# VHH binders against q9yez8, part 1

Every score and structure here is a prediction.

Target 1, 342 residues: q9yez8
Amino acid sequence: MVEARGGLDPRRLFKAYYSLSPPVEEPRDIAYREFAFQLFDGDVYVRHIGFDSMEELLSYMAREAPKNAYYSVARYSLPTARSMEEKGWLGSELMFDIDVDSLEGCGEVLGDSCLSRGYKQAVRLVEALYRDFGVPSTLYFTGNRGFHVLADCGWCRRLGREERREIARYFTLEGLRLELIIPRPGRRGVRPAPPSPDDPGLRGWIARAALERGVDLSAVHEAIEDLLDDVRVAIDVKVTQDISRLARIVGSLNGKAGLLVARLGLEGFHPGDWLSPFRGEVEFRASARLEESRILGRTVSLEPGRVYSMPAHIAVLLQLKGYGAVAGGEVVVRAAAGWRPL
Positions, changes and structure headers below are counted from each chain's first letter, unless a header gives other numbers; antibody chains are not in Kabat numbers.
F, E and O stand for the ipSAE by ESMFold2-Fast, ESMFold2 and OpenDDE, each averaged over both directions (binder to target, target to binder). V2 = 0.75 x the mean of E and O + 0.25 x the DockQ between their complexes.
[cut] marks letters that were taken out.

## First folded at step 1 (VHH)

Design C2
Fold by ESMFold2, look of step 4:
Structure C2 (fold): chain B 342 residues (1-342), chain A 124 residues (1-124)
Amino acid sequence: as target 1 above (342 residues)
Amino acid sequence: EVQLVESGGGLVQPGGSLRLSCAASGFTFSRYAMGWFRQAPGQEREFVALISWSGGSTDYSDSAKGRFTISRDNAKNTVYLQMNSLKPEDTGVYFCAAKRGYSLYTSPSAYDYWGQGTQVTVSS
């Protein structure tokens, strides 16, 4: 229990969470991973940390109460070494990042609808990785405004920067020469075969998207903008190219929103209090206007200077986002009760 | 109202250079691939260069490759064509064109919006 009278210190909330046997998921091959943390004492990242066991990791997080917690997508022979050469790179998972604030119309929207759009992009990516590359992958909510997809497969681990870029561009469609994949009927004399749902890669994907929309396969160019929107995934190619990229520790808190990094299924994503370990009813003094928005399953609007009674998990999010501050009430931390995948 | 306004055309000696600009308004520029096309009297419009919506991919006609450079500035809603080593056969009206979406095509029929054109004359 954390008393909120007189203001709320996010560090105390995170400390309480990490001290209560948090439902942190053990990273695969933990002893081979570099860990990194951003602490509340400053914005410097503490890097080159290693753990031999989950117990060591949990002890560190309980002691330090990090603002943000990460592990490397890379496996290293000596993850605590200071240089890349000394670390002994053994390979990296394939990581994809979907930032919902990068989606059209979402950069200034604080609400669940943009999360739903990002989730749909992430599910599309997970399904296409399996369908088109034979690669199973795992979907994570980042605890703020984004999703990560991680894939670990034998042929993936040693891919270089350019191969990873090519995989990412398959999904973003940047630089797509559609005429090479689905040629237009020529000026004269050439009638290329229409795409088939059995065709490999993007050609088959576009055909399947066309069938789902009831579009004639011989006329896909007539609906091409809609079809490309059905297959495109808005990932950051630079993240996927980077073999040394850091992933968030599942079950840790994201310092920007106070929400859990959560492993997700493909059956739906409905933001709610399950994304937060914080409970209780608090008084929140708004310092900024918020137009009516759906925040973690609840309708919220704010006028500057007004005081609102609201659930703690929403108030913590709003304070971290700069919309005001908790002015009273109590915050209860229930790690085991507050974290669940959808 | 969608508008594409070309500028920078003019008269130049063979071997000279020109820089064309195309200012865009009335649509979300960063969602469009941009292209340059040209037309000599009595000829069909000919593809010259194209650039993806982000600027990450470009393509050129065989006649432009190595001599022309397309670029864009999404903050200024402007696409450019730097034309070097100009030849008399480069003479014509140069049009800026925009295509919605992520795919790239060299066919004029794929482009949604067109400018009025700017005259480029390479005298010999």
Scores: ipSAE 0.000, ipTM 0.319, lowest interface PAE 13.1, mean pLDDT 86
Fold by OpenDDE, look of step 4:
Structure C2 (fold): chain B 342 residues (1-342), chain A 124 residues (1-124)
Amino acid sequence: as target 1 above (342 residues)
Amino acid sequence: EVQLVESGGGLVQPGGSLRLSCAASGFTFSRYAMGWFRQAPGQEREFVALISWSGGSTDYSDSAKGRFTISRDNAKNTVYLQMNSLKPEDTGVYFCAAKRGYSLYTSPSAYDYWGQGTQVTVSS
């Protein structure tokens, strides 16, 4: 429990959480990973950290209470080395990043609608990885405005920057030669067959998109732009192609929103209090205006100078986003909020 | 308590059919991908089939393709494996497995819960 008298220090909240030995997902081959942490003190980044065990990692997190916690997608022979050459790269997991900022109409507020849209994109990616590449993957919420998809493939770990970029481009449709997928009638009397949902690759996805929109498969050309919009996945190609990328530790808190980095399924995504370890009813003093928005399943609006009663998981989020501060009440910190790793 | 209970196994002649069932309890079934695995004597457990939480996606091992069909009934918390055209090489213990938060994994290590298995023997 953290008293809110005089205001809540985010570091204290995070420390409380990490001190409870929260469920954190162990990175595979933990001893080969570089860890990085952003601390509350001066927003300092500490890099080139290594751990031999999950216990050590958890102890560190409990002690330091990081604002943000990361691990490398890469495996290194010496992860604590300062230079890449000295680290000894052994391969990198293939990761995709979807940020809601890339979605049209999504502003700075962490709105449920934007998260939902991002989630749908991520699900599309997961399905496409499996269907088109035979690659299983895991989906994560980043605890703020993004989703990560981690591919589970041994062969992909050896891919270089260019190969990873090409895979990413498949999903973004960058450089797509539509004529190769959906041929136009060329020869007198020869009409290409319409795409089928059973077709492999993008052709099949286009067909499925057509069916979902109620577009006749023979009329795909007439609606092709809309269909491509449905098929396209808005991933950050730069993230995917970076073999040295840092990923958020699953089960850690995102310092921008105070929400959990959480593994997700494909059954749906409904933002709510389960994404936060913070419970209780608190008083929140708004310092900025917030137009009516749906945040973590609740409709919220703020006027500067007003004090609101609200749940702690929302209040902490709003505070971290700069909309005000918790002015009173008690925040209960829980290690398990309904989410479990593994 | 989480339970997966397989049934439907038995002795069948080559070319015959079996339908395996797996009844799940103790967890939210509709939030889990389900899979079937098998283990022959002296061999490692191997992937047979998987189905998404909604049943909208399925996948099979090369050996199972065209012969086996995985399905599920979320209302009954049950996953099924229809096995047709059975071969002696299909002999083994068949395991039902559950994976939380449907990620499309074929690796046994990815699954959270396992049944005790049901014996399938294909012999003349």
Scores: ipSAE 0.008, ipTM 0.230, lowest interface PAE 10.1, mean pLDDT 90

## First folded at step 4 (VHH)

Design C2b
Fold by ESMFold2, look of step 5:
Structure C2b (fold): chain B 342 residues (1-342), chain A 124 residues (1-124)
Amino acid sequence: as target 1 above (342 residues)
Amino acid sequence: EVQLVESGGGLVQPGGSLRLSCAASGFTFSRYAMGWFRQAPGQEREFVALISWSGGSTDYSDSAKGRFTISRDNAKNTVYLQMNSLKPEDTGVYFCAAKRGYLLYTSPSEYDYWGQGTQVTVSS
C-alpha cells in the first residue's frame, strides 16, 4: 500500500491525509456538537459549524484540510446558533488540560522527556478521577505538547463553573490549607491522628504516597514537599471551568506539529512515527538552532544553515515549529496511522 | 535583594476604612502566596488575610471575615488589604509576608519574607 504524497507544503500534506480514509473518531452525539476549524488560509477560525453525520464531518475535513479541528465539550440543542443563549446548552463533558510547556523546566523546550512528564501527570489524573470521584475518563494526546482528559458522566454534565473549579483545585492543590487535612499539634495539646491510606480525598492520597516512599505516616510533614509533588497535577483550571470549551477531534492532525490527536492507554506513552501519517526520507535545511533533543524517539540536533537527512515525520514537525524547511526528498502520506489497526 | 514595602496605614476613627498596599521586588511575585499579618504591643503576630499565588483563592481570620478584602495585582507586583468597619481591636502594626508555593499558611513561621510593617490605629 502506497499513500499519496502531499508535497512539502503542509496544506497539501494535510489534504492528502484527510483524503485517504483518515482514522478520525466520531464525536459522541455529533448532531448536538458545535464544530470549529482553523484553516491554513490566514489564521481564520470558522465556528458555529454543525454536522448531522460522520459522513458530513469527514467530507468537510477532506475538502477543507483544516490546520486544526475541534468539537465542543458541550451538547447544544442548536449548536449552529451564534450566541450561547440561542444554542440551548444541554450539558458539558468534564475536561482537563495538561500543557507540558507549563511544567517546570519545560517551557519552550522541544523533546520527548517533557511529554513523558506530562503523560505521567495525565495518568495520575485519570486514576484519581476514578478513585476519588468515581468518574471513568479517557486520555488523549493533543498532537503537540499536551494531553486532554475527558469524562462524560451523568452528574458531571450540568456542573456549574464553581463546582468545576473546585474539582480542578483538588488536583492543582492551589489554596490548600494543609493543616486542615493533616493537622499538627495545636495549643490545646491534642495530638491529631496520622493519615491513613484508607482516608478519603487528599489525606488518603498523601498517606498512600508516603507509603510508596517508605515514609512513616506519623512523620508525613517531614517529607511533605516530595509527597505533594507525587499528588499534584498541573492542569489549567480555566479550561476545566469552561462549559463552552472545544476539544480536539480524535484522529485529526494538530497544525503545530503535524501529529495525530491520539487516544492513549495508561500503560505507557512512547512518542514515535506512529503519531504521524508522514513517511519517507528527506533533506532538511535548518534555520534555527536546536540543542540535542529526543524527538519522537530519535536524537536530533540542529545548527542553522546545515542540511540534515531525516525521516519525514520529524522534518514536518520541525518545519511546522519553525526550525527550518524540507529542502529535498519525498514525503509519502499514509492512512490509518496512530492508534488504529493497520 | 528582596523587599516588601507596606503603605497606607494611619489613624482612623471606629467604623472607618483604610486600604493597605504592599509593593514587592526581588523575587518572582507570581510564584508566591501572600499574606497580611498584624501585631499589637505585647501580642504575637497573627494572620489577617491570605491570597494564593494566582489570586484565585483567599482566606481570612475570623476577626477579618466580612470586613477585610485581600487582593493582588501580579502585573504590578502588589498585594492589597481593604479594611472596612474598623474597630479599636484592629489597632496594630500590619505586615505583608510572602511564602513560595501554591499553599496557604496561617502560621507566621512558614513565611519566607516580611515587610517592615505599617501602623494602623483605630481610636474614637
Scores: ipSAE 0.319, ipTM 0.735, lowest interface PAE 3.6, mean pLDDT 88
Fold by OpenDDE, look of step 5:
Structure C2b (fold): chain B 342 residues (1-342), chain A 124 residues (1-124)
Amino acid sequence: as target 1 above (342 residues)
Amino acid sequence: EVQLVESGGGLVQPGGSLRLSCAASGFTFSRYAMGWFRQAPGQEREFVALISWSGGSTDYSDSAKGRFTISRDNAKNTVYLQMNSLKPEDTGVYFCAAKRGYLLYTSPSEYDYWGQGTQVTVSS
């Protein structure tokens, strides 16, 4: 329990959480991973950290209470080395990052509608990786405004920057020449066969999107822009092409929102209090205006100078987002043991 | 040196079958999509079939659909085109082509490497 009288120090909250030995997921081959941490103290970024065991990692997190916690998608022979050459790259998981900021109409506030849209795209990505590439993957909420998809396979690990970039572009549709996927009818009235949901690659996805929208497959060209919007995944290509990219530790807290990095299923995503370890009712003094928004299943609006009573998981999020500060009450910190993937 | 060498072409009667092979060397075959194209005299080179790097995805021209089958053996660095129910309109030089990457294209301009071609003649 952390008393909020006089204000809450985010580091204290995070410290409380990490001191409870939370269910942090062990990265595969932990001894071969580079770890990085952003600390609350001066926003210091610490890199090239290595651990031989999960116990060591948890001990470090309990001690340092990082604002953000990361591990490398790469495996190295010597993860603590400063140079890539010295690290000895052994391969990297394939990582995709979907940020809701890239979605139209999604502002700075963490809204459930934007998260839902991001999640749908992430699910599309997971399905496409499997169907089109034969690659199973895992979906994570980043604890703020994004989703990570990680694929770990033998040939995935060996991909270079260019191959990774090309895979990413497959999903973003960057550089797509539609005529290569769906040819236009010829001058002599010969119409190419319409796309089929059984067709490979993007052609098949376009067909499936058409069916979902109730668009006749022979009329795909008339609705092509909308269909492409359904097929497109807004991933950050720079993240995917980077063989040394840092991923968030599952079960850690995101310092921007105070929410958990959580593994998700494909059956749905409903943001709520389960994404936060913070419980209780607190008083929150708003310092900025927030238009009516749905956040973690709750409708929230703020006017500067006003004090609100609200759940701690919302208040902490709003504080970290710069909308004000917890002014009173007590926050109970719980280890998110058994959080749901939905 | 990158090489694509086509074989299996020849003269067949209408309704007959041919199996084309393309042996690849000089590049990492398993990282390339492969395609077959054909060119009739006085015509432009046209798309026939393609197969992804893993062989998990294939696509065909409308004329080839139902009659032709593209396959590959990454262990042998070879791509194949089984052609059944051949028609006189199928006559032409057939080319094997390689495209680096995971994206699939039907345009010849998107392919990086080409074979010398093999002649297929369908005539009674």
Scores: ipSAE 0.000, ipTM 0.210, lowest interface PAE 13.8, mean pLDDT 89

## First folded at step 5 (VHH)

Design C2g
Fold by ESMFold2, look of step 6:
Structure C2g (fold): chain B 342 residues (1-342), chain A 124 residues (1-124)
Amino acid sequence: as target 1 above (342 residues)
Amino acid sequence: EVQLVESGGGLVQPGGSLRLSCAASGFTFSRYAMGWFRQAPGQEREFVALISWSGGYTDYSDSAKGRFTISRDNAKNTVYLQMNSLKPEDTGVYFCAAKRGYLLYTSPSEYDYWGQGTQVTVSS
């Protein structure tokens, strides 16, 4: 239990969470990973940290109560070495980043529909990795405004930056020659076979997008701009190219929003209080204006100087985003039962 | 060192056939899309045929369609161009080209590696 007395200290909430046997997932091959943390008492990352066991990692997180917690997508023979040459790179997983703030109309304002748009792109990415590359992958909510897809496979671990860029370009459609995927009709219009939803790759994606829009499969070129927008995945190519990229530890808290980094399934994403270990009803004093927004299934608006009663998980998020501070009440930090999605 | 080595060119009569080969070394062949281009005297290089990294998709210039067939053998690191019904207009130096990645290209400027070329001459 943590009491709010004229201002909530987020570090104490995070420390309580990490002290309660948090459901943090062990990174694969933990002894080969570099760990990095952002601590509350600075904006600098602490890097070049290694752990021989999950017990060491959990002890560190309980002791330090990090604002953000990361591990490398790379495996290194000596992950605690300070130079990349000395670390001995053994290979890296593929990582894809979908940042909903980069979607049109989805700036820093939190909205459930913007998260839904990002989720749809992430699911399509997961499906295409399997269908087109034979690569299973895992989908995560980052605890704030984005999604990560992480894929590990034997042939992809040793890919260099150029190969990773080409894989990313497949999803961003960079350099697309549409005529090579869906040939245009001949002189009299109806010569090539239309795409089918069972076709591999982009051709099948376009067919499925057309069916969802009610577009005739024989006439996909007439709606092609909308169809390509439905298929394109807005990933940051630079993230995917970076063999030294840091991934978030699943089950850790994101310091920007106080929400859990959560493993997701492919059958839906419905943000709500299950993304937070924080419970209780608190008083929140706004210090900034927030136009009416849907946040984690709740309609929220703020006027500076006014005090609002609200659930703790929303108040913690708003405080971390700089909209004010908890002014009263108690925040209960749950033992980590039941927070995980199926 | 990356190498693309074309072979199989020569002199042929109109209506004849010729099979070009391009042996690749110095890179992971199965990660590359491959193309054939040709250059007649006084002309720019022009697209002839392309094949995806797995061989699952091919495409041809209008002049090559129905007469030429591109194929690849990833176990032998080799791409082929079977040319049938040859015409004097097919005369030129034929180049093999490679581009890392999954997208397919008809523009010579997108290709990373090039062979030295093999001469094909169809007698007029």
Scores: ipSAE 0.000, ipTM 0.114, lowest interface PAE 18.5, mean pLDDT 85
Fold by OpenDDE, look of step 6:
Structure C2g (fold): chain B 342 residues (1-342), chain A 124 residues (1-124)
Amino acid sequence: as target 1 above (342 residues)
Amino acid sequence: EVQLVESGGGLVQPGGSLRLSCAASGFTFSRYAMGWFRQAPGQEREFVALISWSGGYTDYSDSAKGRFTISRDNAKNTVYLQMNSLKPEDTGVYFCAAKRGYLLYTSPSEYDYWGQGTQVTVSS
């Protein structure tokens, strides 16, 4: 436990956290991963970094206290090489990125409602990967406004850009030819069988969506747009198709919000103080207006110039988001704030 | 409407210099990494330089390294490419591109928005 008094320097807080040997998840085959960091110091980015062990990684993070920390979903024979060709690609996990910014009505504030919506999309994705592709995956909160889903399987690793794109399109429904999935009645009056929830692929998902909405399976065509909206997963195709994509280190902090990159289950997602290593009650001087929002389980509103008493995890988040600054109080930094890597 | 408008291209002798500008509009410029790409006739578009949203990080192609400098002014929503010691092989259409997010990539496919390009010709 580390206590900080006075003005809040995000770098200091992050330094404190990383100095406590936090529960950072070791990337598999760490020696084959490329690492990248954004540092507080001059917003410097450091790329093409390699570590031979978790100890080295943790030491680096403790020393440098990065604002953001990343690792490659790809394995390389020479991860520190500057060029992708020289790195020697050995395969990549399949990565999906869901950004809540793509959701309607979701502004810049880290609202719980938007996070929940994003989470639901992510869960849909995870379930689809498993059901439709037979691929287990892991779900992560990115520590700000997104979710990552990582799938690691033998055939997954070998997928090229185009193949990955096609998989992504399966989820985005881009290029979907509905007539191939749900045929229209033929000219001879032959009515195709309605979709069944037991049907494979998108047909099954459409059927399941229909059932959830109380739509008769024989009337799927009448509600197809709504159903497709339920089935669609708003992933960033560019992320998925990139064999050299970087992911956030699990257990690291996101510099945008000061929250943990955290592995999530499928049972639900309830943003709260467990996503932050920062504890205590502090005074926060607002510099910008914030409409009433639910943030990490707390209702927050801000008026410029006013000072508020609030929990440190909220205050740090708000400060990092540019809504003001901690004006007083003590922040306690904990390495084990309620999250552990699996 | 998102717009990226390149300028500053032209004809220059080998060893000469040019400064390209790209004016951005229609999106939150400060949230985007910016990149310069070029395309020579009959060639694929290739990476030249990139700069992070804050300007704190830059990267260059091997060909550009040491000769080109990418910079940006977020107050002006503009990204620049200072090109020194130009060579005939630098001839091509130079494109400005924008990528949302903090992660930086050299692949054109990662970039969300593109300009129309400006012609750079290096010839004696």
Scores: ipSAE 0.000, ipTM 0.217, lowest interface PAE 15.1, mean pLDDT 90

## First folded at step 6 (VHH)

Design G5
Fold by ESMFold2, look of step 8:
Structure G5 (fold): chain B 342 residues (1-342), chain A 124 residues (1-124)
Amino acid sequence: as target 1 above (342 residues)
Amino acid sequence: EVQLVESGGGLVQPGGSLRLSCAASGFTFSRYAMGWFRQAPGQEREFVALISWSGDYTDYSDSAKGRFTISRDNAKNTVYLQMNSLKPEDTGVYFCAAKRGYLLYTSPSEYDYWGQGTQVTVSS
């Protein structure tokens, strides 16, 4: 248990979590991965760290209680080397990043509805990777306001920056010359065939989106903006291009929201207390206004200066986001084998 | 009010270089694709160069490829056209244009906003 007096120290919470057999997933081929951490002391990133075993990783995390914890999408023969030449690059997974705050209307709103929009795009990406590239992938919540999709396949491990950028373009549609895949009817007097749901790639995808909306396939240009919105995935191309990119360690805590980095299925995402190891009822003193919002499945509103009774997992999130501070009560940190005090 | 203001035009000798700028205001610049178009007397306005809203993707007309470079600075709300190895055929009024979205278009009819143009004259 962690007592709150004049504001709860997030480092104590993270230390408790990592000390209690946290449900951290072992990164595949751990000895080949570069690890990086952001620590609470000095807010400094430490890179070029390696571990020979999961035991070593867990011991490090329990000792250091990192604010954020990462491992490389790359496999290296010597991951602790300081230079890329010395590291001996063996290949990298494909990583896709969906930042919820970059979605239209979501950067100004704290709440579950924007997470649902990001989740929908992430599922779309996972399904399209399999359908259009033959690549199975896994979906993760980043523990804050984003999703990662990771794909590992033999042919994609050695792709360079340019090839990865073109894969990302397939999803963002940025720079696409639409007339080259769906010519306008009647131009030059030519009557091009309408797109079909059986067509490969984006042409088929747009046709399927049209059928779902009840749009006539011969008239897709009349609804094209809506159809492109159904197909497009707003990923960060720079993340996908970068062969040295860092992924979050599943089961670690995200320092911005105090939520778990979580593996997700494709059948739904409903934020709630299962995303947090923190339990208990606390008193929270608000320092900023929050209009009524759904936060982790609970309706929350705040007026500056007022004290609220609320569940710990929401209070920790709100404190880390700058809406106030925990002023009283007790926080229980969940252990991997049930509930234990600190 | 939306404004696109071109600058940097002028008189230059064949083989010379010129850098055009287009300062944008009145809209969220980073959500727009940008283009440079040009028009010689008695001619239709023609596509020269295009750049996507992030700057990651560009296209050029056949006459511009290899000689012209489009770029943008989203922090300064400005798009540029570096023109090298200029020829008399490049003479004309150069227009900056903006189109909302992530797609690129070569047809002037697709563009939402236009500047007033800047004169480029290549002669000896």
Scores: ipSAE 0.424, ipTM 0.784, lowest interface PAE 2.2, mean pLDDT 89
Fold by OpenDDE, look of step 6:
Structure G5 (fold): chain B 342 residues (1-342), chain A 124 residues (1-124)
Amino acid sequence: as target 1 above (342 residues)
Amino acid sequence: EVQLVESGGGLVQPGGSLRLSCAASGFTFSRYAMGWFRQAPGQEREFVALISWSGDYTDYSDSAKGRFTISRDNAKNTVYLQMNSLKPEDTGVYFCAAKRGYLLYTSPSEYDYWGQGTQVTVSS
């Protein structure tokens, strides 16, 4: 329990959480991973850290209480080396990053609607990886405004930057030549068959999108741009192509929102208090205006100078987002707030 | 109002270089592929280069390949065409064009918006 006397220090909250030995997912082959941390103190970014065991990692996190915690998608023979050459790259998981900032109408506030939209795209990505590439993947909420999808397969690990970029393009539709997927009728009167939802790859996805929109499969060309908008996944190609990319530690807190990096299923995503380790009812003094929005399942609006009574998980989020500060009350920090790693 | 304004054209000697710019306004630039086309006197408008919305994909005509580089700055709503090793046959009016969506085409008819063009003259 952290008492908010005259204000709530985020570092103190995070320290409390990490001191409870929270459920953190152990990265596979932990000893081969590089770890990086952003600390509250001076906003220092520490890289090239290695751990031989989960206990060491947890101990470090408890001690340092990082604002943000990361691990490499890559496995290295020497993770603590500063140069990539010295690290000895052994392979990398395939990572995809979806940020709701890329979605139209999604502003700075962590709104449920935007998260939901991001989630849907992430699910699309997961399904496509499996259906089209035969690659199982895991989906994570990043604890703020994004989703990570990680795929770990034998051939995936060996992909270089260019190959990864090509895979990313499959989802972003960059460089897409429609004529190669949905050929136009030739001069010789041969009409190609319309796309089918059972077709492989993008052709199938386009067909499925058409069906969802009530577009006749023979008229796909007339609505192709709209259909492609449905098929496209807004991933950050730079993230995917980077063999040395850092991913957030699952079970860690995101310093921007105070929410958990959480593994998600495909059945739905309903933001709520389970994404936060912080509990209790607190007083929150608003310093900025916030238009009515739904945040973590609650309708929230703020006027500068006003004091509100609200749940701690909302208050901490709002504070971290710069909308004000917890002015009073008690925050109970729980290691098990409803989320568990697999 | 949608506007594409080309600049950077001029007279250069064979072997010279030019950098064309196209400033876009009136539409969401980051959602459009951009292209450069050119038209010589008495000729049809022909494809030169294109770049995807993110800049991650580029394509060139056979004539432009190896000599021209298309790039974009989405923060500035601008697309560029660096032209090196220019030849007399590169002479013409260069047009900037915008294509909505993620599909990329080399056909002028597929582009939605066009600039007024900038004259490029390569002559000794």
Scores: ipSAE 0.028, ipTM 0.440, lowest interface PAE 3.7, mean pLDDT 90

